# VH-VL binders against Apolipoprotein N-acyltransferase (lnt), part 3

Target 1, 229 residues: Apolipoprotein N-acyltransferase (lnt), of Prochlorococcus marinus subsp. pastoris (q7v0g7r236to464)
Amino acid sequence: WQTNMPTREKTNFKNQFINDKLISAQKIALSNDAKLLITPEGTLNNNFNLNFKSKIRMLAGGFRNSKNGLRSSLLGYQIGDKTYSSFIDKHRLVPLGEKIPGFLNIFSRGLSAVGGIQPGSDSRFFKWKFTQPLAIAICYEITDGFKIRNAVKSGAELIISAANLDPYPRKLHYQFLSLARVRSIENKKDNIIISNTGPSGLISEEGKIIKLFDPNTEQNDVVNPNFSI
Below, E stands for the ipSAE of ESMFold2; O stands for the ipSAE of ESMFold2 at other seeds; V2 stands for 0.75 times the mean of E and O plus 0.25 times the DockQ between their complexes.

## First folded at step 1 (VH-VL)

Design b1 (framework fv_rovalpituzumab)
Fold by ESMFold2-Fast, scan of step 1:
Structure b1 (fold): chain C 229 residues (1-229), chain A 122 residues (1-122), chain B 107 residues (1-107)
Amino acid sequence: as target 1 above (229 residues)
Amino acid sequence: QVQLVQSGAEVKKPGASVKVSCKASGYTFTSYGMNWVRQAPGQGLEWMGWISAYSGDTTYADDFKGRVTMTTDTSTSTAYMELRSLRSDDTAVYYCARDEGYYDSSGYLDYWGQGTLVTVSS
Amino acid sequence: EIVMTQSPATLSVSPGERATLSCKASQSVSSNVVWYQQKPGQAPRLLIYGASTRATGIPARFSGSGSGTEFTLTISSLQSEDFAVYYCQQYNNWPYTFGQGTKLEIK
């Protein structure tokens, strides 16, 4: 689900609006026999709960409270869940030396704009019940090839790259797409990318763009990776 | 086959309350939601609210918040709608209608009860 | 809340003719629109859901189309039993909202 819900001006959509959109997205997914619904980074508000039982497995970008503070995460919903039952938290990259490259600085600023986000585990390996393991990259994590490779070495069969790039220049959107393609080639795994305003779609294990959504549009569409979910 | 059977017609005085029942059969009651819709004589359909037979969660239309309560009894597969502080303009046929959505999800209204006429006068 | 507006309020047509009924939403409801038929003294009957999918048992002469904010119900060859009131309803957002209805009557 490419949401096309702008966050640049710190507009918070009401939970009812998000719930209504998720119901529609799940109905579209089920009508197309989809096995998994994926949303962009930061789609759900903090302390969000579905006002319905999920009818499909879902990986939703959102936030969770941990003992040490707020985490930006992909939240896993099984069929029947109203609240997430699994999660993987975004982490911060450790810079080499004292200075961070300019575009990584921009990502760090965006992360801080969502009130006090804390880093999570640096493992990108996500073992989910009843599915094969996944390698997860949330936004700037796509730049860390070694951590994605480690997830694949641990058994991940598919890469999922979720982002919210709306606050950032369009040039960074294309750099994100380029990095996602490199990760697919390096690991010989398909990559599903999903972003708020784009890019979103499916990249093959050879780095070929199999399907790409139109940028700056709301789209509920199916992609078929070379992988059983 | 799916059936929704509602309670019989009622005559009430202004200020009273009415409680309409809707007995479901032919499907797993707790897997679907129930909507309540009313229709004043010669007028259109007006949505009042929705209840999950699974969780008991409700959503009411703003015009009825504070005056309506929707409940379910899973042991008898029956939904209830109680409307309080009745006025003459509450005279209407009240329908229950199953929400196609599974569990707590929303959907369209696929099966309807026969309707219960509630008359508010004198 | 989303306002659903049907037009015309009354449509007078002869048996065997084609009828086209309009339903407009005040904001996008995707394809989450349903059409009901109501005859005097009866509960509404489901005709079409998801804007274009006929419900079980509904004759092929009934068809629906549209997405976003504009929707139409078409009855291609009117039979005597088709003269009734038709309602559209959106189920995209809470609260659910109905159009005011279109009465289809014999000319």
Scores: ipSAE 0.000, ipTM 0.407, lowest interface PAE 19.6, mean pLDDT 78

Design b10 (framework fv_rovalpituzumab; at its last look DockQ between E and O 0.08; V2 from the best seeds 0.00; counts 0 for: pae O 15.3 > 2, placed apart)
Fold by ESMFold2, look of step 2:
Structure b10 (fold): chain C 229 residues (1-229), chain A 122 residues (1-122), chain B 107 residues (1-107)
Amino acid sequence: as target 1 above (229 residues)
Amino acid sequence: QVQLVQSGAEVKKPGASVKVSCKASGYTFTEYGMNWVRQAPGQGLEWMGWISAYSGNPTYADDFKGRVTMTTDTSTSTAYMELRSLRSDDTAVYYCAREYDSWDLGSYFDYWGQGTLVTVSS
Amino acid sequence: EIVMTQSPATLSVSPGERATLSCKASQSVDSNVVWYQQKPGQAPRLLIYGASTRATGIPARFSGSGSGTEFTLTISSLQSEDFAVYYCQQYNHYPYTFGQGTKLEIK
């Protein structure tokens, strides 16, 4: 689902409006025998719960509260969920040139080992129940070819690129599309792009644009990517 | 005809576990969620959680996380709830309940099992 | 967690009279409220869902109203079979929560 909701206006949307749109999107997806519904980055707000149990697997862009603050994430809803059951967070970059001293590395190892704080914290590999493994890029993460390649090497069979490009100039929309094509070519994997006001569609493993939606329109459509190529 | 038939009453000692079964018939088991609700003697109702019969994914109430496990067996259309580390205040009737979830009408528990009395005594 | 508070705890009324049962949520649950009836030794019975919609087979004397935080179950002409415990439940957020119950008794 390509939304057309400006980021500033989204703060005034009521949860009922978002729920009504999701019901409509899920009905369309089911009528077309779709297996997964994907929404752009930032579609759901941080206090969002579905008013209904999800009728389809949905990977929705949104926000979640963590103990370290608010996260931008793709939130996974299995069939029957009203609250997400899985997630992959947008990775927050450490300032360039900052190194973790060796003594803090030991401290970091202890913290990681104690509680298993998060699976693959900077990894773009997403293993979700009942789907093939995915490589996930949220917005600027499409620029990190190494992390996407590592997810593909770990077994990801499809790249999903989600973005909210509303605050960005149109030139950056084209750059986003171009980067997504490069990721598909270098990894030989299809790439599903979903954005709110920018490009959405399907890019083949060879970089061909198989489907591209008209920008700045609200659209729901079904694409059939190749898995396990 | 929708029917939920639960396993019989059980008496357990503190620290033990109990596993209650709920066999469903008269509908497509995988299309509905199964909820577990308990009621202590003379008390109100307490939601324990639910499980998707389609995916096998449970959602537990916070008070029961860590002590409860909900599972399903789709081949027998049976839901299970296991409560571990039993205490005397876990003495209650445990119900399974089918959740009807509608696009337009919301959610409600339309069919309930007969209840299973679990008594925890020293 | 959303707390559902029912009042009164016990309501004594005569057959043929009107009973009004109240349910208050600690925060807005929109219209996502269910009412159940429970008689001794029986599982709860669905009466009203969506705050105001009667379940199939429920007599017209049962009606529900309310939205947000305040909800009401009304029984317009009590019959002898209506004396039971009534629970409200919200399904707006997990965990689903029930009110503590209102016992409706004769006289």
Scores: ipSAE 0.005, ipTM 0.479, lowest interface PAE 11.1, mean pLDDT 75
Fold by ESMFold2-Fast, scan of step 1:
Structure b10 (fold): chain C 229 residues (1-229), chain A 122 residues (1-122), chain B 107 residues (1-107)
Amino acid sequence: as target 1 above (229 residues)
Amino acid sequence: QVQLVQSGAEVKKPGASVKVSCKASGYTFTEYGMNWVRQAPGQGLEWMGWISAYSGNPTYADDFKGRVTMTTDTSTSTAYMELRSLRSDDTAVYYCAREYDSWDLGSYFDYWGQGTLVTVSS
Amino acid sequence: EIVMTQSPATLSVSPGERATLSCKASQSVDSNVVWYQQKPGQAPRLLIYGASTRATGIPARFSGSGSGTEFTLTISSLQSEDFAVYYCQQYNHYPYTFGQGTKLEIK
């Protein structure tokens, strides 16, 4: 007997795993009185749906389809949402097919499986109900100080830097962290960094590292940025 | 005790709009979602959509997109459902229903309003 | 959208007997199925959620089972007040969808 399973059924197992992890992450966030849960770039695979209603505001790295093609995005879920209701698309792209390390590979598999990614708007300003206006940098968008500064001029009170640096050498992880610090200093705004295997943490408006998560470990923790003093 | 009290019956002409209200009491309004479900005479239940009382963000069933609007007013703990461009087949009892959602227990409609009969006739 | 199909449309059973109602989903809905009871002129009443968990105040004679695409509601010893219409509903995907209902009647 031939035992082969359609790709869609295999995707369902992956979707259940991601859903279970999101439930765990939200439970931990809520038990620590967090107001917002942020995931790394590319956490959700293409055509992902929550099998539960979100219990916390969430910005999740993932993918969305548009008439101009597939977009890599940070997807906004409000309390009660099963599907994202807001988004900001990645403007700078990372080439597909770069090697992803085995450990925690499950959280990054979506990047390699996604074809036809198109760049989005270059605006990094994100305004969302019940969250202060944000400046969003996805991966190498952190290198564009002009775009981040424009978002802050538009009213952003906090910088969010989401990435998946798994394919890259440790030196680039260090450079990413250094650029995040520079952006905080330039704009006098705190910066929350979320990356699949690190670096992740909180940088103050003076460029000081307030909290840094252990790299290459699954970690949930709360950070308290300054929104408006 | 939890109560959902809906507005009274309406009679509308084809092409008109109707706005049904659902006033909640006995719980913190913003902690639960509100669903709208209709039932035509002698027919089954049809889900129309849902709205977060916290964010005000609605999700509509495809059959109603473009002619339904769901809103909430947290100051009065009231949810609203407005249906436009009414047709004779929109004649139905319209229910609001509170959705309890639990990590491990699932999602379900634990309390329902008494229903609002909307009749669309010439 | 996920289609929920209930069978039979009508089930005739005597008081004291067992009734088994079926609900089938067009795609897997895990265990994300809810059962409601509706009597004429009344709003639906929650019976079972998560495919098998009885709601508060629901008698032990009501039980639910199933996962994936096939679900059943069983009433083990029918009382006169149990004759009503029963609906299954999935909450695995938007839009939420209901079955067409099973009418439980005497005889």
Scores: ipSAE 0.011, ipTM 0.497, lowest interface PAE 9.1, mean pLDDT 75
Fold by ESMFold2 at other seeds, look of step 2:
Structure b10 (fold): chain C 229 residues (1-229), chain A 122 residues (1-122), chain B 107 residues (1-107)
Amino acid sequence: as target 1 above (229 residues)
Amino acid sequence: QVQLVQSGAEVKKPGASVKVSCKASGYTFTEYGMNWVRQAPGQGLEWMGWISAYSGNPTYADDFKGRVTMTTDTSTSTAYMELRSLRSDDTAVYYCAREYDSWDLGSYFDYWGQGTLVTVSS
Amino acid sequence: EIVMTQSPATLSVSPGERATLSCKASQSVDSNVVWYQQKPGQAPRLLIYGASTRATGIPARFSGSGSGTEFTLTISSLQSEDFAVYYCQQYNHYPYTFGQGTKLEIK
């Protein structure tokens, strides 16, 4: 699901609106016999719960609270969940957008109430009950080919690249797409790209763009990635 | 007819464990969640957690994390709740309850088991 | 954790009269509230879900209302079988939480 909602407007929407959109997305996914619903980075806020039990397995981009601060994550919902049961945290952060720079922290008093996000662990391997193992790249994490390769060596059969590219020029959107294609080629795995206002679609293990949705519009669609044996 | 039949009353010593069963009939077991709720004598209701019969994934209330395990056996349509390291204040009636969830009306416990009295006594 | 607070703790009312039971949430739970009835030695019985929707087989004298943080169960003409303990529960956030109960007793 490509939401096409600017980051600021996402924080201004009520949870009921997001729940209504998720219900619609799950209905479309089920009517098309989809097995997994994926949403872009930052779709869910850090205290979000579904007001319904999930009817499909879902990896939703969102935020979660941890003891060491706020994390940007893909949050895993099994069928029947109202809150996520698994997650993988973003490891690479944009300095001022996602993590306060170290030397600026001591002088940026009052900033922690807004937008202060802490990095997660560095592993990109995600094994989840009832799904094949995945390699996860959130936003800039596709630049770290070593970690994605390590996840594939650990058994990941599909790469999922999730991003929110609202604040960035279209040139960086193309660079994101190019990096995702490289990761597919070098690892011989399909790569599903989900972004809010940037590119979304399916890239084959050969680096071909199998499907690319129109940017800057809300869309739902089903893709069938290939898996390595 | 939907029916939830629980195992019989139990008497346990402090520090022991208890495992209560809940046998479901009259519906497709994997389509509904199973909740566990307890009620101490003369007290109100306390939610302990629930388990998805579809995925086997439990969610536990914080007060019970580390002491409770919820499981299902789909071949017998039976849910289980095990509470370990029993204390005297764990004396209660333990209920299983089926959770109905709709797309737009939320969720609620539409059918309850008869309850299982667990007494923890020295 | 969302605290559900019921009032009054005990309500003494004569048959045929109206009873009004209150339930307050410590933060908004939208309309995600359920009401249960429990008689001594029995499991709870579902009355109202979604704050205002009667469950199948529940008499029309039971009604619910409210949203956000304040919720009400009303029994418009009490029958002898209605004297029991009533619980509200929220299902908006884990953990699900119940109110402490309101005992409805015959005056």
Scores: ipSAE 0.005, ipTM 0.483, lowest interface PAE 11.1, mean pLDDT 76
ESMFold2 (binder alone), look of step 2: mean pLDDT 91; pTM 0.917
ESMFold2, look of step 8: ipSAE 0.000; ipTM 0.444
ESMFold2 (binder alone), look of step 8: mean pLDDT 91; pTM 0.919
ESMFold2 at other seeds, look of step 8: ipSAE 0.000; ipTM 0.401

Design b11 (framework fv_rovalpituzumab)
Fold by ESMFold2-Fast, scan of step 1:
Structure b11 (fold): chain C 229 residues (1-229), chain A 126 residues (1-126), chain B 107 residues (1-107)
Amino acid sequence: as target 1 above (229 residues)
Amino acid sequence: QVQLVQSGAEVKKPGASVKVSCKASGYTFTSYDMNWVRQAPGQGLEWMGWISAYSGDTTYADDFKGRVTMTTDTSTSTAYMELRSLRSDDTAVYYCARSEDYYDSSGFTPYWFDPWGQGTLVTVSS
Amino acid sequence: EIVMTQSPATLSVSPGERATLSCKASQSVSSNVVWYQQKPGQAPRLLIYGASSRATGIPARFSGSGSGTEFTLTISSLQSEDFAVYYCQQYNSLPYTFGQGTKLEIK
């Protein structure tokens, strides 16, 4: 689900609005026999609960509270869940080193603006019961080819790249897409990209763009990666 | 036309197992959940569990955990319920029933049962 | 588990009269209550879902109301075909649970 919710307005959206949109997205996914619903980074507000039981497996961008502070995460919902039962936290909050390229500086400054977010585990390997393992990249984690490759070496069959690029210039959106293509080529795995305003779609194991959603539109669409189940 | 057609009546001895089938037609099988409900002679309705035709995930009522297995075959649009270690008090009509989702202005309302299969009488006697 | 209790166990009324059937939940089930009609030798038939919404093909004389823990099924002008057993069921939480049934019979 490409949500097309502006970053500024997203902080003002009520939990009821998000629940209504998720119900709609899940019904569309189910009517198309989709096996997994994926949302962009930061789709759910902090301390969010569904007001319904999930009807489909879902990876939703959101936030979780931990002893060591607020975490930005992809939250895993199994069928029947109202609260997430699995998660993978964003790890790479600040890139290592004294100096980073300009576009990485912008990514880092975006996270600093949110504040209070703590890095999680450095593993990008995500395994659910009854589904194929996934390699997960949240926003600028797509720049870390070593960790994505390690997830694939551990058995991940598909790369998921979730982002919220709305606060960033259009050039960074294209650079994000280019990096996602490189990760697919390096690992010989399909990559599903999902971003708030785009780009979103499917990249093949050869780095070919199979499907792109229309940017700056709300869109629910189904993509079929080469490897699934 | 949406319908569920169940297998025929069974007579079993105590300790045996029974497997009831429920063949769906007239809708996309994987878009709905399948429930199993039984009714002993002259008694009310008792929910046994549900299975997602989409994922294969199951939830069983506590009284049936360890004795029941629910499965689906999506290629034939058929759901199955197997009950093991049969006792005389398992004599009942067993129904399959589809769960249908509803969305209203107040939110998402899941699960009520429509349609129902015609029922399968399972008699457990020595 | 949520316990659903129906009353009365048996209701004797004449055709053309109004019948009111009660269903109580041991804890709040919001509006997630469904009513079924069952005739001898037949599977249950969906009447009302979401406490108050009539299913497709169900006559307007059937109406449901209630929320939280108290629910009512009303049949405004009984027809001969309405004499059956009626069950309420909650679908707010697992396990799904049914009431014990109310038998509607001719006086």
Scores: ipSAE 0.000, ipTM 0.395, lowest interface PAE 19.7, mean pLDDT 75

